VHH binders against Oxysterol-binding protein-related protein 5 (OSBPL5). Designs and how they scored, part 1

Every score and structure here is a prediction.

Target 1, 118 residues: Oxysterol-binding protein-related protein 5 (OSBPL5), of Homo sapiens (Human) (q9h0x9r126to243)
Amino acid sequence: VVIMADSLKIRGTLKSWTKLWCVLKPGVLLIYKTPKVGQWVGTVLLHCCELIERPSKKDGFCFKLFHPLDQSVWAVKGPKGESVGSITQPLPSSYLIFRAASESDGRCWLDALELALR
Below, numbering starts at 1 at the first letter of every chain, in headers, positions and changes, except where a header shows other numbers; Kabat numbers aren't used for antibody chains.
F, E and O are the ipSAE of ESMFold2-Fast, ESMFold2 and OpenDDE, as the mean of both directions, binder to target and target to binder. V2 is 0.75 times the mean of E and O plus 0.25 times the DockQ between their complexes.
Where letters were taken out, [cut] stands.
The coordinates of atoms that the task and the answers printed are left out; those that the model quotes come from them. Centres of patches stay.

## First folded at step 5 (VHH)

Design k1 (from c11b with A34M; framework vhh_gefurulimab)
Fold by ESMFold2-Fast, scan of step 5:
Structure k1 (fold): chain B 118 residues (1-118), chain A 120 residues (1-120)
Amino acid sequence: as target 1 above (118 residues)
Amino acid sequence: EVQLVESGGGLVKPGGSLRLSCAASGFTFDYYAMAWFRQAPGKEREFVSAISSGGRTTYADSVKGRFTISRDNAKNSLYLQMNSLRAEDTAVYYCAAGRLYWKTSAYDYWGQGTLVTVSS
């Protein structure tokens, strides 16, 4: 059951923003290149993550998912047993920084993630 | 099978208080935004207040400081505490559930309403 699905900009290790398709389910956040079939990027295991707002006057409404002990937030394999793929803009292992399209969208994502983390 | 049932409406004098309740069933209440809307006779339905799944609240300017929205996820219930009631608050009050709490068009489920009359 999908709690929420939408595009979010995610900050890569090269400090660039990449627009990715994010699907939130209880306990996991699945990340894809596009909403259409295929192109799985990774699955975030929410049970090991903490969530914080990341205030920014320049970048708009941002928030962060992270492992409190700086360990990987990623599942070893995808939902169909896929090995972790690579993208041109690689993502950090122990945290993700998201940028919402608006403050309202960001609040909705924070509310949904807060419940899904349980 | 999704149901929202409002209660607590009635007749009250100006300056009085009422507490509305909404009992939800048939869906995962915790994951939904909840809202109160109202419709006065001869007028369009208007937004009153909303509460997100995470507890963030928003209010229409006409009710700020007088009304308080709250939810009890363990009881699948939504509440509206209405204080300092005015004649202009007279309306049928509707409970609604949706996925985006800030967007009125995103409310998928609606109750049948409960009448609030503020009159001397």
Scores: ipSAE 0.007, ipTM 0.222, lowest interface PAE 9.1, mean pLDDT 82

Design k10 (from c11b with S53T; framework vhh_gefurulimab)
Fold by ESMFold2-Fast, scan of step 5:
Structure k10 (fold): chain B 118 residues (1-118), chain A 120 residues (1-120)
Amino acid sequence: as target 1 above (118 residues)
Amino acid sequence: EVQLVESGGGLVKPGGSLRLSCAASGFTFDYYAAAWFRQAPGKEREFVSAISTGGRTTYADSVKGRFTISRDNAKNSLYLQMNSLRAEDTAVYYCAAGRLYWKTSAYDYWGQGTLVTVSS
């Protein structure tokens, strides 16, 4: 069951922001390039993650999902059996930093993620 | 203590309008999603409308285009503007506050309700 689905800007390995489509389900966060005909980017296993709010001066609301022991947050296979090597956007292995379009959107995402992390 | 207190209910004719208010106290209202539910005699409680912490709204199909939900965080208040009222809108209207505006089971705080009767 989808808890929440929307675009979020995610910080890549080169510290640039990339807009990706995020689908939140109980226990997992699925990341795609586009909403309709998206190529799977990765699946975050929420049971190994911690969530922290990242205060920002302006221009959106930031938060971080991370593995407390700096281990990978990613699932080995995608929902259609895709391998991790098919990822088109390079992202960090042990954490993700997200930027929401507004504080309101960010608060909604935090609430949804807290639910999904249970 | 946490309280939600509805007001503004009453008797109106079909096609009329009413504005319901809900006053929140005892908690940080602006950190919660808020919603209106209603219950007609002998029927189950049904969702009417919800508003997120940031003002994003959703409506039941039966009230879309007729009802408008809004909030005023400075006044710790929630409102429901009801236009083009129908006999089937007759119900006790409840104010609720919760964690997720899109999930009806996430509403933890409830008011006592205010009666709206639409009759000629």
Scores: ipSAE 0.006, ipTM 0.153, lowest interface PAE 10.8, mean pLDDT 81

Design k11 (from c11b with S53R; framework vhh_gefurulimab)
Fold by ESMFold2-Fast, scan of step 5:
Structure k11 (fold): chain B 118 residues (1-118), chain A 120 residues (1-120)
Amino acid sequence: as target 1 above (118 residues)
Amino acid sequence: EVQLVESGGGLVKPGGSLRLSCAASGFTFDYYAAAWFRQAPGKEREFVSAISRGGRTTYADSVKGRFTISRDNAKNSLYLQMNSLRAEDTAVYYCAAGRLYWKTSAYDYWGQGTLVTVSS
């Protein structure tokens, strides 16, 4: 059951933002290139993550999912058995920084993520 | 039903210490952020300290370095260690639970409060 699905900008290792399709389910955040099924980028395991708001004068409403011990947040296999090698190389392994389109969208995402973080 | 029960309040002299406890029941405490708020007579309720479900903490500037928040999820309990107490710390202290530890308006569940009086 999908809790929330929408586009979010995710910060890459070179500090550039990439707009990706994010699908939130209990315990997992699935990331796709587009809303079209099958363009899987990666799956974030929420049970190992902490969530914080990251205010930014430059980038607007941002928030961060991270592993408190700097371990990988990513699942080994995708929903259809895809290997982690399908993940985009520019994304960090132990954290993700997201940028919402607006403050209200960002607060909605924070509320949904806290519900999904079992 | 969700319930939060504070204990450990009392009378203490300036410079003294107290440890407050909060017992949670009726919900899965480890799924929630938890916080301490206080309210002095004739004043508005103010934020004191918060702890995330993962153990990350934040403090009001007035208590930084003097108070320490902690939690024990196995015991469904929240604690506040208060050191170097001042007369201005006199207030009813409330335990709260919510979904976002950094957002004061996200705390929807509240205890009845426990009175802390700092006086000689």
Scores: ipSAE 0.006, ipTM 0.146, lowest interface PAE 12.0, mean pLDDT 81

Design k12 (from c11b with S53W; framework vhh_gefurulimab)
Fold by ESMFold2-Fast, scan of step 5:
Structure k12 (fold): chain B 118 residues (1-118), chain A 120 residues (1-120)
Amino acid sequence: as target 1 above (118 residues)
Amino acid sequence: EVQLVESGGGLVKPGGSLRLSCAASGFTFDYYAAAWFRQAPGKEREFVSAISWGGRTTYADSVKGRFTISRDNAKNSLYLQMNSLRAEDTAVYYCAAGRLYWKTSAYDYWGQGTLVTVSS
């Protein structure tokens, strides 16, 4: 069951923001380039993660998913057996910083992620 | 070291007002949600009010309309303005900082508390 699906900007290793399509299910966050089939970027394993707000006057409503022991948050395989090597976005391995389109959207995402992390 | 220090507690008569302050140090306070909790005699610790880094607030039904939470990130401070105080508000009031403002289990940093007594 899909808890939430929408676009979020994710901060890359080069400190740039990339708008990606995020699909939240219990225990996992699936990331795609667009809602279109076959554009998988990666899957975040939520049981590995903790969630925290990351306030920013410049970037708006931000939050962070991270591994408390600085280990990878990424699943080895995608939903159709795609390997990790198919990830084309330069995203960090042990954390992700997200930017919501608005504070209202960000609050909804934090509520949904907290539910999915349980 | 992470530290939260409450002040402003005291004895006040029913219908009176008090302003509590909390001074934060040893961490980036403005990156955290902040909250007030209280523990009345013979009861478990209960949620009073919370404020997000961006200023969104939430209140327990028992204090809504009477208490106002606010923060000053430049001063690393949290406040609770308490108006129309009742005998049932008598408690030790605790300042807390946490990851998510709406989730009581996400408050990891705690102060030592300040006593508020509302009595005639």
Scores: ipSAE 0.007, ipTM 0.194, lowest interface PAE 9.9, mean pLDDT 82

Design k13 (from c11b with S53Y; framework vhh_gefurulimab)
Fold by ESMFold2-Fast, scan of step 5:
Structure k13 (fold): chain B 118 residues (1-118), chain A 120 residues (1-120)
Amino acid sequence: as target 1 above (118 residues)
Amino acid sequence: EVQLVESGGGLVKPGGSLRLSCAASGFTFDYYAAAWFRQAPGKEREFVSAISYGGRTTYADSVKGRFTISRDNAKNSLYLQMNSLRAEDTAVYYCAAGRLYWKTSAYDYWGQGTLVTVSS
């Protein structure tokens, strides 16, 4: 069951933002390059993550998913058995920082993630 | 321009049925949650039913078992099948679209409403 799906900007290893399509389901966040064709980038395992708001005057409404012990948040295989590592921009292994299009969108994402993390 | 246009309202007797439709345009409807709300005369607007982007549904206790929400993404349409109608179902019914199907404050796009009157 899909809880929420929308584009989010995700901060890469070099602190650059990449717009990716995010699909939230109970316990997992699936990340794709585009919504229409769906090219899988990675899957975040929410059971190992903590969620925190990161509001910023520079970047707007941001939030962070992270592993409290700095271990990987990524699943080793995709939903169709794809191997991780097909991403064109490197993303951190133990955390992800997301930038929402607006405060309203960001608050919706926080509510959805709180549900998915339960 | 984002538009939601409701239709199908009318006068029906208690125990009767109606099917409401909502036509969406100006956005990618299939990636949004959609919902029906209603407002009876002199009352606040209340949640009726919602359907997620993925087809998961939820219903207000007052309509569960009587109403069925559905969507047709190919037609950019949302529907509400209303059965076993009661006098207290009399209201203006609004179509809405938003980001979270289960949270009423997450609906940002609204139609103009269609009147449903249940009376003998």
Scores: ipSAE 0.006, ipTM 0.185, lowest interface PAE 9.8, mean pLDDT 81

Design k14 (from c11b with A33H; framework vhh_gefurulimab)
Fold by ESMFold2-Fast, scan of step 5:
Structure k14 (fold): chain B 118 residues (1-118), chain A 120 residues (1-120)
Amino acid sequence: as target 1 above (118 residues)
Amino acid sequence: EVQLVESGGGLVKPGGSLRLSCAASGFTFDYYHAAWFRQAPGKEREFVSAISSGGRTTYADSVKGRFTISRDNAKNSLYLQMNSLRAEDTAVYYCAAGRLYWKTSAYDYWGQGTLVTVSS
């Protein structure tokens, strides 16, 4: 069952933002390049993650998913056994920083993620 | 107490226009996604349109290009501008609000509904 789906900007290892399609389900966050003809980018395993709000006056409403022991947050394979796709800017292995379109959208993402994290 | 109260329903002729309003109270409206649903007698309730807390909109295919959803957070209000109305738009229209999923069905709070009748 999909809890939430929308585009989010995700910060790459070089600190650039990439707009990706994010689909939230209980226990997992699936990331795709686009909603229409997207290649699977990765799946975040939420059971190993903690969520923290990171509001910024410069970048707007941000939040972070991270592994408290700095281990990988990523699943090895996609939901149908897909191999990891390529993207222009690589994503960090042990955390992700997201930028929402607005504070209100960010608050809704936080609520949805708290539910999915259980 | 959480309340959503719809208004603006009525009788219009085919091709006419109508604007529905929904007044929200008892919660921080601007942190919620909001949507319009409708139900004709004897039919299943169907999704009409949604607007996210951040202002992103989506529409059912049956109403695209004819209906416009909008919100005014300063007034705690949601609106649906309905143009080029058809007989099949006849239904009770419900306002809904929810936190978790703005594009489809996961809404926590519902209004009582307002009747829209389109007849020649």
Scores: ipSAE 0.006, ipTM 0.235, lowest interface PAE 9.7, mean pLDDT 82

Design k15 (from c11b with A33K; framework vhh_gefurulimab)
Fold by ESMFold2-Fast, scan of step 5:
Structure k15 (fold): chain B 118 residues (1-118), chain A 120 residues (1-120)
Amino acid sequence: as target 1 above (118 residues)
Amino acid sequence: EVQLVESGGGLVKPGGSLRLSCAASGFTFDYYKAAWFRQAPGKEREFVSAISSGGRTTYADSVKGRFTISRDNAKNSLYLQMNSLRAEDTAVYYCAAGRLYWKTSAYDYWGQGTLVTVSS
């Protein structure tokens, strides 16, 4: 069951923002380059993650998913058996920082993520 | 299979109160945003109130401070507590549910409606 799906900007390892398509399901966040199926970037395993707001006057409404012990948040294989080598976006391993288009959008994502983390 | 069934409508005097209920079945209600809409005779269907899967609420200006939306996910139920009712609140009230999967204002599931009449 898909809980939420929309574009989010995710902070890369070089501190730039990349707009990616995020699909939230119970226990997992699937990340794609575009809404079209088949361009998988990565899958975040929510059971090992904590969620926190990251207020930013410069970047707007931000929030963070992270592993409390600094371990990888990423699944080792994609939904169609894609290997780790198919992940092309330079994203951090133990956390992700997201930027929503608005506070309203960000609050919607926080509600959906809290539900998926349960 | 998928159903939303409203109840609690009726005749009430101005200044009175009513509590509307909506029973959801055939789907995982707690993954859906839910809302109340109403339609008065000769008017367009209008938004009344919405509640997200996580419990965040939104109200139309015409009902703020008088109506309270709530949900009970364990009971697959949505509620609307209506206080200080006015003749202008007379309408058929509809329960609606929609997925967040496309970040849309659209609602996929609708109830049959329950009539609320406020008359002196």
Scores: ipSAE 0.006, ipTM 0.260, lowest interface PAE 9.8, mean pLDDT 82

Design k16 (from c11b with A33Y; framework vhh_gefurulimab)
Fold by ESMFold2-Fast, scan of step 5:
Structure k16 (fold): chain B 118 residues (1-118), chain A 120 residues (1-120)
Amino acid sequence: as target 1 above (118 residues)
Amino acid sequence: EVQLVESGGGLVKPGGSLRLSCAASGFTFDYYYAAWFRQAPGKEREFVSAISSGGRTTYADSVKGRFTISRDNAKNSLYLQMNSLRAEDTAVYYCAAGRLYWKTSAYDYWGQGTLVTVSS
């Protein structure tokens, strides 16, 4: 069941933001280039992740999803068996930083992610 | 089947109280934000109150301090306790479940509504 679906700007280790389509389900966050099927970017398995708020004066409301033991947050395979490659943006890392369109959007995402992480 | 069914509406005098209930079925209610919206005659549908799965609440300024939203995930139920009712609270009240509590278009499931009339 889809808890939340919307566009977010995402970054990993690189400082550049990429606008991606995010679909949140219990225990998993699926990331696509667009809402159109077949443009899968990556999947985050939430059971091992922690969530923190990271407000920024320059970028607005941001939050961070990370692995507390510095292991990759990315699942090995996508929903159709796709492999995450080094050319996939954002790059695989032990964390992802998300930028919401507004503070209200960001707080809603925090509530939804806390629910999905249970 | 997915359903949200409201009950508890009625006629009440200014200063009175009502408790609305909403029963959810056919989906995992506790994974959704749940909310109350209302629509007065000739007006747009407006947000009243919302509650997250974990119990975090938000209220429209017009109802703060007078209305209390609550949920019981074990019973798949949502409630709205309305106190100190005013004539301007007269509306059809809708129960909704959605992905984002502040965004009307993010509510995927809606009830049929229950009428609340505040009149002397």
Scores: ipSAE 0.007, ipTM 0.174, lowest interface PAE 11.1, mean pLDDT 79

Design k18 (from c11b with S52Y; framework vhh_gefurulimab)
Fold by ESMFold2-Fast, scan of step 5:
Structure k18 (fold): chain B 118 residues (1-118), chain A 120 residues (1-120)
Amino acid sequence: as target 1 above (118 residues)
Amino acid sequence: EVQLVESGGGLVKPGGSLRLSCAASGFTFDYYAAAWFRQAPGKEREFVSAIYSGGRTTYADSVKGRFTISRDNAKNSLYLQMNSLRAEDTAVYYCAAGRLYWKTSAYDYWGQGTLVTVSS
């Protein structure tokens, strides 16, 4: 069941923002390049993550998902058995920083993620 | 099959109170945003109140301070406590559920509605 789906900007390894399609389900956050053709980028395993709001004056409403022991947040396989080696995005392994389009959108994401983490 | 069933509508006097209920089935209610909308005779459907999956609430200006939305995930139920009712609150009230919590227009599932009449 899909809890929430929308575009979010995610900070890459080179500190640049990439707009990706994020689909939240119980226990997992699936990340795709686009909503229509859906090219899988990665799946975040929420049971091992913590969520924190990360305000930014220049970047707007941001939040962070991270592994408290600095271990990988990523699933080994995608929802259709895709290999993690197929990911072409340069994203960090133990955390992700998200930027919402607005504070309202960001608050909705925080509420949904808090529930999905349980 | 996703189903939302409203109940609790009826005739009430101005200044009175009424509590609406919505019973959800066929999906994981806990993970959905839920909302109340209403449609008065001769008018378009309007937003009343919403409660996000995480418990945050929002209200239309016309009902703020008078209505209270709540949910009971253990019972798969949504409620609307309506106080200080006015003739202008007369409408069919609809329960709705959706997966996009930031937009009132993003609600995918709707109940059949329950009539609330505020009149002597």
Scores: ipSAE 0.007, ipTM 0.160, lowest interface PAE 10.6, mean pLDDT 79

Design k19 (from c11b with S52R; framework vhh_gefurulimab)
Fold by ESMFold2-Fast, scan of step 5:
Structure k19 (fold): chain B 118 residues (1-118), chain A 120 residues (1-120)
Amino acid sequence: as target 1 above (118 residues)
Amino acid sequence: EVQLVESGGGLVKPGGSLRLSCAASGFTFDYYAAAWFRQAPGKEREFVSAIRSGGRTTYADSVKGRFTISRDNAKNSLYLQMNSLRAEDTAVYYCAAGRLYWKTSAYDYWGQGTLVTVSS
């Protein structure tokens, strides 16, 4: 059922980037600290999100998942009742900005996310 | 059982055309990137073309402008239209499906291959 799984940099509320392990399934994006440990950070509910490219001369290939009415994109708890894990910096509640390692990586993520959002 | 089955290979003259097909079964094909790779005798497998789950395509420089990759998710099928064929296109062509189109190691499923021979 996994559409795509790879590391992706996500922008925190303090504007720095954190590398996290992202697992894309139909309708959800699961975020973990690392693939090795599997510690759950959060789950993004894709049915409430819109996707847009976010071009940046400074940051490279970026894209954004966001709630059009600025409401939370996050599931309350993990699949097994897990509480949100701690991370280096807080992530925004109503949007996520991603930075891909390359344009090619980023366009692949956009294609996969468009499928998962359907 | 997961399966990818290629068909459409054969003998063609230089300048000719050929259409390869790949039938997928046993998994949710439309969630995967799909690609064509080829291997000539005594050579390593090389990337030919890929199509992502969202429909975007990528081509090796050696085939750009001559080959067209496409997919039909309703039929769980992948295609490669090969035009202006050259002797150096002679190879066994493999269908593959994977999570990330740019990583060879991310292609979890592979077909058995179909032979394409381009000669006079």
Scores: ipSAE 0.005, ipTM 0.173, lowest interface PAE 12.2, mean pLDDT 82

Design k2 (from c11b with T58Y; framework vhh_gefurulimab)
Fold by ESMFold2-Fast, scan of step 5:
Structure k2 (fold): chain B 118 residues (1-118), chain A 120 residues (1-120)
Amino acid sequence: as target 1 above (118 residues)
Amino acid sequence: EVQLVESGGGLVKPGGSLRLSCAASGFTFDYYAAAWFRQAPGKEREFVSAISSGGRTYYADSVKGRFTISRDNAKNSLYLQMNSLRAEDTAVYYCAAGRLYWKTSAYDYWGQGTLVTVSS
């Protein structure tokens, strides 16, 4: 069951923002390049993660998912058995920083993630 | 079958208190945001209060400080504690469950409503 699905900008390892399609389900966040062709980027295992708001005057409404022991947040396989090694996006392994389109959207993502982290 | 059933409505005097309950069945209630809406005689349906699946609460300005929303996921129940009731709180109160608390059209499940009348 899908809790929430929408585009979010995710900060890369070089600090650039990339707009990606995020699908939130209980316990997992699935990330795709676009909603149309199902190009899987990665799956975040939420039971491994903590959530924090990341205030920024420069970047707008931001939040962070991270592993408290600085270990990988990524699942080893995608929804159709894809290998993690097929991921070409330059995203960090132990955390993800998201930028919402608005404060309203960001607050809704925080509520949905709080639910999914249970 | 998905159901939301409200109870606790009735006649109460101005300044009084009332507690509404909503019993959810047929779905995983704890994965949904839940809310109270009301429709006063001759008025549009309006948002009253919402609670996220994680327990974050939201209130309409007209009820802040007077009403308290809460949930008990173990009992699949939603509550609204209404204090310092005013004549303008007279309405049919509806329980709703949805995936996005901030979007009225995202509330997929609705109860039948319970009437609250505030009059002397």
Scores: ipSAE 0.006, ipTM 0.162, lowest interface PAE 11.2, mean pLDDT 80

Design k20 (from c11b with A106H; framework vhh_gefurulimab)
Fold by ESMFold2-Fast, scan of step 5:
Structure k20 (fold): chain B 118 residues (1-118), chain A 120 residues (1-120)
Amino acid sequence: as target 1 above (118 residues)
Amino acid sequence: EVQLVESGGGLVKPGGSLRLSCAASGFTFDYYAAAWFRQAPGKEREFVSAISSGGRTTYADSVKGRFTISRDNAKNSLYLQMNSLRAEDTAVYYCAAGRLYWKTSHYDYWGQGTLVTVSS
């Protein structure tokens, strides 16, 4: 069951924001380039992650998912069992920072993620 | 099948109180935002209050400080505590469930409504 699906601007170790399609299900966040058939970018296993607000004067409403043991947040396999090393798979990062379109949108994402993390 | 059933409506005098309940079944209620809307005769349906899956709330300006929305996920239930009722609160009250608690257009599931009449 999909808890929430929408576009978010995402960044990891690189400073550039990328607008990606995020699909939240219980325990997992699936990231795609587009909302249609879109190419899979990565999967985050939420039970391995912590969630925190990340206020910013410049970037608006932000929040962060991170691995408490400083390991990669990305799952090793894709949603259909795609192998590690896919050209579309992002570089390893122990955190992801998300930027919502508004404070209201960001608060809803935090609520949904807190539910999915439990 | 998704179902939302409202109860608790009735006749009350101005200044009185009522508590509305909504029972959800057929889906994982705790994953959804839930809201109350109302419609008075001859008027469009208007937003009253919403609560996110995580418990964050929002209220229409006309009801702030008088109404309190709450949920009990263990009982798959949504509530609206209505205090200091006014004649203008007379309407059919609808329970709704949706994906985004701040957007009225994102409530996909609706109950059949319960009538609240505020009159002497």
Scores: ipSAE 0.007, ipTM 0.176, lowest interface PAE 10.7, mean pLDDT 78

Design k21 (from c11b with A106K; framework vhh_gefurulimab)
Fold by ESMFold2-Fast, scan of step 5:
Structure k21 (fold): chain B 118 residues (1-118), chain A 120 residues (1-120)
Amino acid sequence: as target 1 above (118 residues)
Amino acid sequence: EVQLVESGGGLVKPGGSLRLSCAASGFTFDYYAAAWFRQAPGKEREFVSAISSGGRTTYADSVKGRFTISRDNAKNSLYLQMNSLRAEDTAVYYCAAGRLYWKTSKYDYWGQGTLVTVSS
C-alpha cells in the first residue's frame, strides 16, 4: 500500500543534492535511483525517526527525517534482500534532508510522512 | 528544556492596540513553526495565527486585517501585533511551537499564556 511516490532531492554527506525516487508506505520510506524497481538505494525505518521542517535560506522548501539518538535510520536489508553495504550513494546514516520542488509539494510530503509515522 | 514565555498582555479599551511577545528557549526556535492560540472565558481554545519557519503566515477569519504575526529568529522571539481590539478578543493568549505550521495538531510546545482583557 503506497501512500505517496515521487522524486525528491536528498542532501548527501558532501552537501550536494541528488534527485532520487521515494516511495512511502506505512512505517517505511523506500529510496531508489529511478522509478524502476530493482535500483534500490536504501530503506528508512520511520518508527525510529522524527520529522521536522528545515528552513533553508537558499534551497527552498526542505524537511528532515532523523533519529533522535543519532543512530542509523536505515534498514539492514532491501526489498530484494540487498545488503546496506552494496549502496553507493553518499547519504548520512542518522538523518536525511530533503528538498521539495515547491512548498505545496513539500506540505503534501510532510502530511503523508506524518500519516506513515506512528 | 523547552520553554515559551508570553508577555505583553493587559487591559485595553475597545479600538486599542497591544503587542504580545513570546520568548523561546531550550530549542532551535528558527527550525519550528510558531503560532498564537487563545481561550476566552467559558470557551474552547481557538487558533489565532501561525507563521512558518520560513515566514509564511495564516490567520483565523476573526482576526484577519487586525492582527499581524511576526518572528525574529535572531532574538528567538514571536510577536502578535493586535490592532482595533474588540470585547470578543478578550482571552488568555498562548504561544505555541510545532513541526508543521498549517496543522494545528502538530504544535507540541506551549507557553503558560498571557491575559488580554478588552473592556471599557
Scores: ipSAE 0.014, ipTM 0.325, lowest interface PAE 7.4, mean pLDDT 84

Design k22 (from c11b with A106Y; framework vhh_gefurulimab)
Fold by ESMFold2-Fast, scan of step 5:
Structure k22 (fold): chain B 118 residues (1-118), chain A 120 residues (1-120)
Amino acid sequence: as target 1 above (118 residues)
Amino acid sequence: EVQLVESGGGLVKPGGSLRLSCAASGFTFDYYAAAWFRQAPGKEREFVSAISSGGRTTYADSVKGRFTISRDNAKNSLYLQMNSLRAEDTAVYYCAAGRLYWKTSYYDYWGQGTLVTVSS
């Protein structure tokens, strides 16, 4: 069951934002290039991550998912057995920063991410 | 069943030290944030200290420099080392586990508490 799906601007260690399609299910966040028949970019296992608001006057409403032991946030295999980076260049990092289109959208994403851990 | 069990409370003199332990069972403790809260007689429950699953810590101003929070994920245990204890540290101390270590409303699992009395 999909808890939430929408576009978010995402970045890792590189400071450029990439607009990607994010699908939230219980325990996992699936990231794709587009909402059409999408190429899988990466999977984040939420049980391995912590969530924090990352407010920015310049970038608007942001939040961060990070691995508390500074290990990669990316799962090894995709839902169809894809290896990380085989189709796209996933954002490399022990953390991902997400930028919502609005404060309202960002708060909805925070609420949904908290629900996904139940 | 999810369970958090505190131990190590007792009577101690001002200036003394005490180490509290919390044993977690029934869930993957190492993926949760953990925290200590306390409730003094006649007061509301207050935050003491928290530690993320990865070991990042935060402390209430009243305990900074005196208390140290730590965890041992291999033993599913949380600890609070209390030094230079004061009469105002007298309280029931509660162990808690939650989803976000920096936000007190996200601690969903709680122990039953252990009493710490600081008196001469």
Scores: ipSAE 0.000, ipTM 0.153, lowest interface PAE 12.9, mean pLDDT 79

